# Designs tried in a protein design chat: VHH binders against UPF0758 protein CT0611. Part 6

Target 1, 126 residues: UPF0758 protein CT0611, of Chlorobaculum tepidum (q8kes1)
Amino acid sequence: MNLKVKGARDVFEYMKGRIPDETKEHLFVLFLSTKNQILRHETITIGTLTASLIHPREIFKAAIRESAHSIILVHNHPSGDVQPSNADKQVTSILKKAGDLLQIELLDHVIVGNNDWFSFRDHALL
Short names: E, the ipSAE of ESMFold2; O, the ipSAE of ESMFold2 at other seeds; V2, 0.75 times the mean of E and O plus 0.25 times the DockQ between their complexes.

## First folded at step 1 (VHH)

Design a62 (framework vhh_nb_b201; at its last look DockQ between E and O 0.64; V2 from the best seeds 0.00; counts 0 for: pae O 3.5 > 2)
Fold by ESMFold2-Fast, scan of step 1:
Structure a62 (fold): chain B 126 residues (1-126), chain A 120 residues (1-120)
Amino acid sequence: as target 1 above (126 residues)
Amino acid sequence: QVQLQESGGGLVQAGGSLRLSCAASGFTFSEYAMGWYRQAPGKEREFVATITSGGSTYYADSVKGRFTISRDNAKNTVYLQMNSLKPEDTAVYYCAVRGDYSIFTYEDYWGQGTQVTVSS
């Protein structure tokens, strides 16, 4: 079943209950259709986020195989503080540039807390 | 249909102040982030400030401490208070809806703009 996302709130609601262990950082990618329906999500990393663990080739290879029109990054902070770290910003920059080149847009990066979220797009960081 | 109408621009001397307004209609205003952008002659449109549905604000470094973005959800209006204006702030100022994933291009939900000219 494909669920449509209209904004960061929908992404936050989709991810509720889908994070296997909220005591650990997880980075997910959501693959979207032209209608912004979630085709699939997958876990990219579990544990402390570093830019060196992010491989744009693997992410965009998967996006191409899924026939994704765009992608959304989702990342949780176990602390509950949804403010982006420098690593979060660096990862976002890398994937934004790769997506622009390949014409598979990085539509947003959403950091999720317990009852709160931070959207890079809402804050004009995308 | 989404409509955005900017107002409050004009000619002002360096060091002066202006307050811009953007009246919004055609969508549930309180649920979306709103932003201000500007475009000077010969330059690309650049980000100025944004305010989220929850009231969090973010500013371009060039305007931090001088400009303040705010919103009034009851009036469907976003504001930009511009203080200590410089000639470099001369531009057409646009408001935009942010955070809607259905927007193919931000041009679909931009206002017509309001001209700000700072002399001297």
Scores: ipSAE 0.287, ipTM 0.636, lowest interface PAE 2.0, mean pLDDT 83
Fold by ESMFold2, look of step 2:
Structure a62 (fold): chain B 126 residues (1-126), chain A 120 residues (1-120)
Amino acid sequence: as target 1 above (126 residues)
Amino acid sequence: QVQLQESGGGLVQAGGSLRLSCAASGFTFSEYAMGWYRQAPGKEREFVATITSGGSTYYADSVKGRFTISRDNAKNTVYLQMNSLKPEDTAVYYCAVRGDYSIFTYEDYWGQGTQVTVSS
């Protein structure tokens, strides 16, 4: 069966070995089915995350093309510190509002480090 | 049936301390993230602190360094240690649990709340 994600640990495990250059910050989106199975993931940006570099129209165009029911954001912090930055929070807010309008829910934003993760959903930032 | 019961609220002088408790039942407590929120009269409910099943914590800027969230999985209880209390901390404090991704609702489950009043 395709991998179902129940929580942020599953997202962290999925991303192991799937970050091309862990010395650089990457932002990914996971596209999910109605059964929370990962359809695929896509790289949104590489480099320091800023809200001005995020294009909701391109993210949700891809989500619609994939027939995604919902999405999850994932990014890594090369430092290993998984605490969210202000930019991380701004990006999450923008994409949550866009997803609510399009009825393609942003279920979580997971920051992955060396051996741990931070979930926006688990920490009530979503 | 999920049940969350807060306790430990009360009246305290500014600069004082209180410890809130939230007893949980009706779910496998050790598998879920827990949190605290608060609501002052005439204001929207606001985030205070969270703790994951793995023990990772996160705090609102207004309480960092003064409040500490913790959990005891053997007792199915989450705590909020509140130090250096200010009148601005006066609110009803709510305990919450977050469901897994199988729940698409914006809100999962909340307790009934406990009143904290900080006097000068």
Scores: ipSAE 0.192, ipTM 0.580, lowest interface PAE 3.5, mean pLDDT 86
Fold by ESMFold2 at other seeds, look of step 2:
Structure a62 (fold): chain B 126 residues (1-126), chain A 120 residues (1-120)
Amino acid sequence: as target 1 above (126 residues)
Amino acid sequence: QVQLQESGGGLVQAGGSLRLSCAASGFTFSEYAMGWYRQAPGKEREFVATITSGGSTYYADSVKGRFTISRDNAKNTVYLQMNSLKPEDTAVYYCAVRGDYSIFTYEDYWGQGTQVTVSS
């Protein structure tokens, strides 16, 4: 799977069939090459997202091991409401700051529902 | 090459309305998010509104409920309907395209702007 992603629609399409239990909230990270190809993804948390569950050092340790140039966060909302929560915004801010320091850029955070998505980047939240 | 041309600015009395247009070329318009920003004299450019390729919208708090962003993919045009205008809305308004993931800033793809002046 060497999908080159141009924007949030491609991320949404990639995640189809890759969420183990759609009734549960998941946060994933996608590791990208310099050509915006998805190297792989990794599950960060399962269950209700809180900022206290996010460990930037573990995420970026994995990004370095994958030789990732950049990352994308992906989060599913089982409810189908793709609007970002305050927790979603807090997590995004934390990882954006860490990525800026390490020069492994957080390109987007995409919230996926059943047939829709919300992109932080496209909504000027990132 | 991406080109953006704003139009529809002008002088309006407080409480009035204006509709801004932004004609776009040089990219596949329907695949990209579009946005509006504004800059008053001596101030930094500030976010006003965005609309995604899928039609989802997001607004700055200062304009929510008064401004509506929309797009017409057949005309490669994004619009900003501005109602209930206030003197503090006076600014040069710029449209912008959010490029794909290889293009990370609105500053790379902005128009020349259109002046909106709201009188007391």
Scores: ipSAE 0.196, ipTM 0.560, lowest interface PAE 3.5, mean pLDDT 86
ESMFold2 (binder alone), look of step 2: mean pLDDT 83; pTM 0.850

Design a63 (framework vhh_8emy_2)
Fold by ESMFold2-Fast, scan of step 1:
Structure a63 (fold): chain B 126 residues (1-126), chain A 124 residues (1-124)
Amino acid sequence: as target 1 above (126 residues)
Amino acid sequence: QVQLQESGGGLVQPGSSLRLSCAASGFTFSSYAMHWVRQAPGKGPEWVSSISGSGGSTNYATSVKGRFSISRDNPSKTLYLQMNSLRPEDSAVYYCAKEGTVYIEYSGDSFDYRGQGTQVTVSS
């Protein structure tokens, strides 16, 4: 059964136990149905996030193959500080623009910590 | 206390245009993305369009792309939906929604919304 996400808290809860090594920064993409059910998630990068390592064509190729209506970007900060970096904002901008052109919405970008999260959507950064 | 008031609906003939408005209060309007969602008779809610807080980014459901335009006027705290080339299948109650309340389903069977909605009927 696929989990339905109603907001960033549900994304945070979904990611609990799904980060293989919390001492490293991981970037994930979640593929969602029209009913916001998580169809699949995929690890994009492990290690320091840089915009130059993000390939929108590969992410959206996977989204199309999965028949995803929208995507959610998730990553962790090993420091536990959920405030977005400049690289986080650049990656978000790139994928938001690509999603707008392809009509596969970047619904949110959620930065997860131990007991806290930051949603780009909730802070008007999308 | 977030308050959203939709207006501008009505009865029009196919091929006509309407502009819907949503007056917002109770939050810093320019800081939040805004959305339009509709619910047609006998069907579940359907996401229509979204706009970022600055107005720099917009997105549209495939069914309305090229016909509808979302815009906002941050100084007046108003969200708009310009609907052109209206079709009978566009008939629905239209709701505006604020970012940060819930992820709106594209074609789900339920969602949370804050406004009362405005009825659009497209018929001859």
Scores: ipSAE 0.083, ipTM 0.471, lowest interface PAE 3.6, mean pLDDT 81

Design a64 (framework vhh_7zox_3; at its last look DockQ between E and O 0.72; V2 from the best seeds 0.00; counts 0 for: pae E 6.2 > 2)
Fold by ESMFold2, look of step 2:
Structure a64 (fold): chain B 126 residues (1-126), chain A 122 residues (1-122)
Amino acid sequence: as target 1 above (126 residues)
Amino acid sequence: DVQLVESGGGLVQPGGSLRLSCVASGFTFSSYAMGWVRQAPGKGLEWVSDISSGGSTGYADSVKGRFAISRDNAKNTLYLQMNRLKPEDTAVYYCARHEVYVTYGSSDFDYAGQGTQVTVSS
């Protein structure tokens, strides 16, 4: 069956080997079932993250197609520095608001580095 | 290391009251939903109560109106006030931390303490 995620470590482990080009910054969305099982993931952007690259309607169109109950954002920093930028925070805020309105909750935004991660939820940023 | 240390259990007569405490360390207590589960002799784990990080509470039907869960984030402490205790409440009570990703309709917990015995008998 599909992998159940219980926290950001599980998200970090899931993303190992699933980032096509680790030298580039990627933003992904994970679509989750009502049991927090990963249904699939999808690449949102490649390259330096800015809010202008984020289109909530396309993300949530995909979430609805997948019958997702909730979503998680995942973002790699090729540098290994997992601290969120202002752009990371802005993108998270936009998608949180959209998810709240559609009742498809944004559970977390996880920034992954080489051997560690940063969770917005763990740091009370969600 | 995540640590949850329960206290406040003991022997009490039917109709009596006890207040359980659980001191938490090794994580940001205020960011987690917390709860109590219990295990009666010869039975499996039973959910008792939970409280969200924002203070919203839930109770099993068997304890609703008699038990009150609360938290003091300044002291990293979770409480369970148990009133009008019945012999059926006899169990080991465990303080538990919810999974970070709390799901609708789920009471899954990722850490629990060692438990504190509550015995209700004459």
Scores: ipSAE 0.037, ipTM 0.453, lowest interface PAE 6.2, mean pLDDT 86
Fold by ESMFold2 at other seeds, look of step 2:
Structure a64 (fold): chain B 126 residues (1-126), chain A 122 residues (1-122)
Amino acid sequence: as target 1 above (126 residues)
Amino acid sequence: DVQLVESGGGLVQPGGSLRLSCVASGFTFSSYAMGWVRQAPGKGLEWVSDISSGGSTGYADSVKGRFAISRDNAKNTLYLQMNRLKPEDTAVYYCARHEVYVTYGSSDFDYAGQGTQVTVSS
């Protein structure tokens, strides 16, 4: 799907119907072209997010294989509360540092709820 | 409720200088690439300059060496220093915000201000 994302609302809209079990916490990565088109997405974890479940090597190996220019993280909170947890912030920091080293930028981390979202970039957390 | 408010335009003779300012509100200014576009009488919008969230700058060939873009994230303010002005620089100048996910080489803007008139004539 060649959907171009311009902001976090587009990410939220893309994820509608794409979360297999909304009662569980999921972390996804979106791989983007140089024109910010979604090349594809991939599920990173299912269940409570912790930094120990994050494998930057595997994420960026996939990004390179897909020829991604940049990535976006997407995370759902089954509660509907889109405020970032400390774990969300820690994961974001790890992947931002890895992306900076590899020059595959982490553009945003978007937490999606039922009808709203939180963007790390829009809140200067990224 | 994004707002971009330009100021600093005016009438100036050829060879003169002006400094434009743009005060931003309603969004996290430091997270966005920002730019200046202009519209000369009877013309479409022309990209003039931009500056990334990290401070990297770009300029249209027509203004390189004469204009300098800068930003002050503490004041939520974007600037354009315009030197050695020419009659062909006459235009309404708009402060503009890029799309959030602009990384490189994009002229996509999602908001612009009301503009400030710059007139260069003898």
Scores: ipSAE 0.106, ipTM 0.538, lowest interface PAE 5.1, mean pLDDT 87
Fold by ESMFold2-Fast, scan of step 1:
Structure a64 (fold): chain B 126 residues (1-126), chain A 122 residues (1-122)
Amino acid sequence: as target 1 above (126 residues)
Amino acid sequence: DVQLVESGGGLVQPGGSLRLSCVASGFTFSSYAMGWVRQAPGKGLEWVSDISSGGSTGYADSVKGRFAISRDNAKNTLYLQMNRLKPEDTAVYYCARHEVYVTYGSSDFDYAGQGTQVTVSS
């Protein structure tokens, strides 16, 4: 039985305690079933996020291997400020376009803080 | 407070028509996918129809071609036009708001109204 995510709050709760080192920026991908259940998550990058380091091929290769219906991006800001950077927005745009072409939807991008989060979907940035 | 208030149910003869309405308040109606679910006496919840925030629709095989879901975002109202009604359509019909990460074709919702009774009988 896998955890079903209904919105960004569920993503935040799932990631709580699963970030190996909160002093560093981590980018994760969550692979979801047709019923929005988390199949698995995977760390994509560790360290400062830049669009040039993101390869849609590798992310969607993993999604296809997992038979994911959709994906969610999650990352943390070591500062605790959940507001998205320009690099965060660029990465989101690249992966949304790739997902649309491959028919594996980027359902959301969630930035997690200590006791708060930011959802791209909730702010019409996806 | 989220509220969903259904109306338009009643008694109708087989082959007849009814239009259900659901008035929503307490949230940004246009941003949510909405649906209709029903429960016949002694049975579980059955998904009937969905409409996305963008207006795309889906229907259960049992009602496809007979029912039409629509929305009026200016009035915060969801509709279900029911045509060629059958005794098997007898149920309490519930208006429901989908979760933010939508699961279409499911009776899984984060809010539902009180329901409106539809009885199809001669």
Scores: ipSAE 0.452, ipTM 0.757, lowest interface PAE 1.6, mean pLDDT 90
ESMFold2 (binder alone), look of step 2: mean pLDDT 84; pTM 0.855

## First folded at step 2 (VHH; framework vhh_nb_b201)

Design b1 (from a64, 15 letters changed; at its last look DockQ between E and O 0.69; V2 from the best seeds 0.00; counts 0 for: pae E 5.5 > 2)
Fold by ESMFold2 at other seeds, look of step 2:
Structure b1 (fold): chain B 126 residues (1-126), chain A 122 residues (1-122)
Amino acid sequence: as target 1 above (126 residues)
Amino acid sequence: QVQLQESGGGLVQAGGSLRLSCAASGFTFSSYAMGWYRQAPGKEREFVATISSGGSTYYADSVKGRFTISRDNAKNTVYLQMNSLKPEDTAVYYCARHEVYVTYGSSDFDYWGQGTQVTVSS
């Protein structure tokens, strides 16, 4: 039975124990069903997030292969500061536009720390 | 029924302070992000501040360092402490509940209060 996400807290809870090395920044994508159930997640990058390293074609190719209805981006900040950087905002904007065109919605971008998170959706950035 | 009721607005001199409150009912308050928005006469509604269900906050640049958003889940209330008020802060202030994830093709379903007037005099 796949976990249904209702909000960013559920995404944060899902990622507990699923980040291989918390000292490194990871970017993940979660592929969601029509019922917002997590089908699976996939690691996109490891290392400092920059917009130039994000490849929308590869992310959405994977989303189509998974028959995803929508996606959520997740990344961790090893520092524990979950406030978004300008790079985080730029990556989110690029993938939002691509998802709107393909009708595979980017529902949220969630930055996770040890005991807290930041949601672009919750903070009207998405 | 989801209900949001703002209070605490009024007339204040520049440099003064006000605290806005938003009492919420009809939903599980602790599960939702909440926000404050404002609309000045003749302008579009603009973002002021948000607070997630987990307590993380985010502010518009124009209010950083002057305004503080907070929440009290036991009282189902979100607050906006406004310090060092300027005439440019004059607006109707709205409390909003941000919707959780919805199915693709549906807009986020935000709920808004009726608003409370804040007037900052020179």
Scores: ipSAE 0.239, ipTM 0.613, lowest interface PAE 3.7, mean pLDDT 87
Fold by ESMFold2, look of step 2:
Structure b1 (fold): chain B 126 residues (1-126), chain A 122 residues (1-122)
Amino acid sequence: as target 1 above (126 residues)
Amino acid sequence: QVQLQESGGGLVQAGGSLRLSCAASGFTFSSYAMGWYRQAPGKEREFVATISSGGSTYYADSVKGRFTISRDNAKNTVYLQMNSLKPEDTAVYYCARHEVYVTYGSSDFDYWGQGTQVTVSS
């Protein structure tokens, strides 16, 4: 009965009202079932995203605990500019590699703004 | 029956401009991300630009500031405006459709056009 994600727009819609303080960057992970239903989400970081703040062990420990088949990363840019930064690309690359090894695939990384989004998958960055 | 047909290629002098078009049919065009790739002879196909279903764009560093991708959902067409062309931009340019979000074991793109040749002379 959980929300099924068919595309990045569904991720954007899911995150509406779920970002505690939209003036700050938040990075979330969504844990997905085999049918792309959102099991739940967790906040990974709050504040400017850097690759040094990302600990794959803790993210995938949570994914295993949730019996997640796959994950999606989501973060907001308070500026409203949804173009990915170098840090966003680095974080995505690290977690993609870890997910490939553990066979818990990183399906997408979605950057959300006020009325738009950027999907790494849609732009062939993932 | 998905079909992508590129056009607008040709010979152009360095510093010149070309506009590529890709006519799409056989699917709900407005629901898909679209992209441009290019391949020079004897080299691997490389990413050029993408545009999401919602209109967000992304560019390879080598073309950023010179190329602009756009789409017209009413005409089922994606465009690549290529300005300030250099001889190194010489390649066959391919239009591609990104696969529907989240397909188990799938690649980034699931349909490709036949390509259109762009040749930039010194």
Scores: ipSAE 0.128, ipTM 0.530, lowest interface PAE 5.5, mean pLDDT 86
ESMFold2 (binder alone), look of step 2: mean pLDDT 83; pTM 0.843

Design b2 (from a62 with Y101S; at its last look DockQ between E and O 0.16; V2 from the best seeds 0.00; counts 0 for: pae E 8.9 > 2, placed apart)
Fold by ESMFold2 at other seeds, look of step 2:
Structure b2 (fold): chain B 126 residues (1-126), chain A 120 residues (1-120)
Amino acid sequence: as target 1 above (126 residues)
Amino acid sequence: QVQLQESGGGLVQAGGSLRLSCAASGFTFSEYAMGWYRQAPGKEREFVATITSGGSTYYADSVKGRFTISRDNAKNTVYLQMNSLKPEDTAVYYCAVRGDSSIFTYEDYWGQGTQVTVSS
């Protein structure tokens, strides 16, 4: 069976060894079942994150094709500093609103670093 | 609506004891794991203890042997007995519901917290 996600620690553990080049920023989406099991993940962007380069239609098109009930965003910071940037916050806000409208909930945005993580949900930013 | 209300915090001398309580409502209490977390000023919240729906307990290394988590399903209440308190235990203590059932996955609910201050 697929990994069931109970919280941000599970997301961090899932992403270990799954970031192709940790020296570059990546944005991933995890597609979740109705039981919060990870169906699969997909790389959305590689390189410096800006809100202008994130397109909700592409993310939610993929979510619909996967039959996802909900999604989680994952973003690595090569520096190891897991504090969210303003761009991270903007992207999260945009995708939260789109998910609410489409009824495909954005459950969390987890920023992963070397040995730690930051959860938007755990910090009341989501 | 899920509600968690902590109580029992206060000022205590090093070596003393306190018992925290957390009254829960708005969900079927007996089906969920309950936890205690704490946050010292300027620091991130850290795990203290958890008790599963089946009664299994887990503790942070810093509190093992000194703290005991328990639950009373008839009263919808989780407890934290804190013995041999140290100044480094000073923090706001939070009660939490952490989903580990098929109904309540990725759902975190926190209380408002209760202050524990341990003076030397």
Scores: ipSAE 0.014, ipTM 0.231, lowest interface PAE 8.1, mean pLDDT 84
Fold by ESMFold2, look of step 2:
Structure b2 (fold): chain B 126 residues (1-126), chain A 120 residues (1-120)
Amino acid sequence: as target 1 above (126 residues)
Amino acid sequence: QVQLQESGGGLVQAGGSLRLSCAASGFTFSEYAMGWYRQAPGKEREFVATITSGGSTYYADSVKGRFTISRDNAKNTVYLQMNSLKPEDTAVYYCAVRGDSSIFTYEDYWGQGTQVTVSS
């Protein structure tokens, strides 16, 4: 039974125990069905996030292969500070534009910390 | 159920000011982020401002320094003070509640909108 996401809290709960090394930054993508069920997630990068490490072709190739209706980006900050960096915003913008063209919506970007999260959607950054 | 009611729109000359209000009910107002959006004729709805439950504010670049969002948790009301208005600010302005809980899944709740018209 796939988890249905209703908001960023569900994304935060899903990621518990799924970050291989919480001392490092990871960027993940979640692939969602038409019913907002998580089909699976995929690790995009490990280490300091920069826009040059993001290849939309590979992300959306995977999304199409999974028959994803939409995607969510998830990213951890080992410090626990969930405020988005400039790089976080740049990556989000790139993938938003690509998703708009392919009609595979980027629903949210959720930054997860130790006991907290930041939703781009909740803060009108998406 | 969530209810949002905007007021304070109208016709104003360029350089003038307006204050929009949005009265909210049907949820614990103090725990949620509130926002303002606008839609000009023939254009997509765009972000204007947001205020978190803790009072942090964020603005679109086009309004930064001219508009101020605020909230009064005792009155369940969010405000948008709009100064130095330009004809480009002409739009229907919508109040929104944003969240990451069961009420505010990956959808937003909107008010009915209030018209702001700025003439030169």
Scores: ipSAE 0.012, ipTM 0.269, lowest interface PAE 8.9, mean pLDDT 84
ESMFold2 (binder alone), look of step 2: mean pLDDT 83; pTM 0.848

## First folded at step 3 (VHH)

Design c1 (from a55 with W50G; framework vhh_7qbe_3; at its last look DockQ between E and O 0.67; V2 from the best seeds 0.00; counts 0 for: pae E 4.1 > 2, grease 25 > 24.2)
Fold by ESMFold2 at other seeds, look of step 3:
Structure c1 (fold): chain B 126 residues (1-126), chain A 118 residues (1-118)
Amino acid sequence: as target 1 above (126 residues)
Amino acid sequence: QLQLVESGGGLVQAGGSLRLSCTASGSSYAMGWFRQGPGKEREFVASITGSGGSTYYADSVKGRFTISRDNAKNTLYLQMNSLKSEDTAVYYCAARDYGLEYTFYDYWGKGTRVTVSS
């Protein structure tokens, strides 16, 4: 069944058991329906996140193919510290701008740790 | 509707400390502090979610300010240390509900004035 995302806690719960190697940093995108149901997720990068590794055209090509209404970014910090880095903020800004142009909104960026999460949206970063 | 009341503002000398409080009429998911200095737009200061788990600070206050909350009292705090003249502002308490439909902080207090003298 397609999980409906109400907020960042649901994203954190969805990602449990879905990160292949938690010792590595992964960035994922979740593709959402008009009802905020997760259609599927896709791994964007593995390893230390930098803005130069992000290709908006490939992310939004996938979003269009999935008929996504909106997207959510998710990544883990293997350290367990869920505070956003400068690279996390830069990546988020780039994809927010691209999504606004294509009208496929970036709703949130959620950083997941072992037992907690950080939401860009909840902390006024989105 | 959630009501927010700030207190603890006042005049303080540079290098000093001040503690702001915000009492909410009920529970809220995320709470934060914003401020508006003379001739400036309102800006984010710090935020804290739910049971006091995650926090976030603007770069200008990181290491000097500490946000915390007491869920039993529905009270938000801002401990401000090493105050500078640029911290002079009206400080507003704000709160946001859980959910993707809420795009910004919807509940706001009337503010409390902080003046840092040189």
Scores: ipSAE 0.568, ipTM 0.818, lowest interface PAE 1.5, mean pLDDT 90
Fold by ESMFold2, look of step 3:
Structure c1 (fold): chain B 126 residues (1-126), chain A 118 residues (1-118)
Amino acid sequence: as target 1 above (126 residues)
Amino acid sequence: QLQLVESGGGLVQAGGSLRLSCTASGSSYAMGWFRQGPGKEREFVASITGSGGSTYYADSVKGRFTISRDNAKNTLYLQMNSLKSEDTAVYYCAARDYGLEYTFYDYWGKGTRVTVSS
């Protein structure tokens, strides 16, 4: 049975041991069922995040193929500082708009560090 | 239902400081401050998650305002330094529960008025 996400802490716990090289910046998407169960996750980019690396068409094609009801974006900061960058905010905005149009909601963007996390939703950014 | 009561507002000269407090009737996962200036829409000021966790600040207040909480007393604080006339507003305490089932900050105080004179 797939893990049910109640909130950002669950996302942080899920990502433990699932980031191949924590010294590098990774952006992931989690595909969720109608019951907020993680169907699977997919790596979007590795390396310094820029909005030009984000292809909403490919992300939402994967979400539709997975029959995802909603998605969560997850990002690690190798420094351990979980405060969102301007690039993090731009990526979030792009995928929020695309998800709203397709009615596959972006529920949260969670930035994970070594022992803590930052949730866009918890801080009124989503 | 969770009740939030703000205090500490008042009249202050530009460049001065104020400390706002918000007492909650119970615990909550995340708390924040919002404000509404004369003739303006309500805007986000700052937020903090439970157990003194992560914080976030609107660009307009970064470096001047500090959010903090005392979980044992269910009390949220906003230390406001280097106040400007554009900080004049009613300041609202808000709170939300943990979980994706909660859409936004659902609990709100009645606000405390801050007036910054030039």
Scores: ipSAE 0.677, ipTM 0.859, lowest interface PAE 1.1, mean pLDDT 90
ESMFold2 (binder alone), look of step 3: mean pLDDT 83; pTM 0.853
ESMFold2, look of step 4: ipSAE 0.218; ipTM 0.580
ESMFold2 (binder alone), look of step 4: mean pLDDT 83; pTM 0.853
ESMFold2 at other seeds, look of step 4: ipSAE 0.477; ipTM 0.743

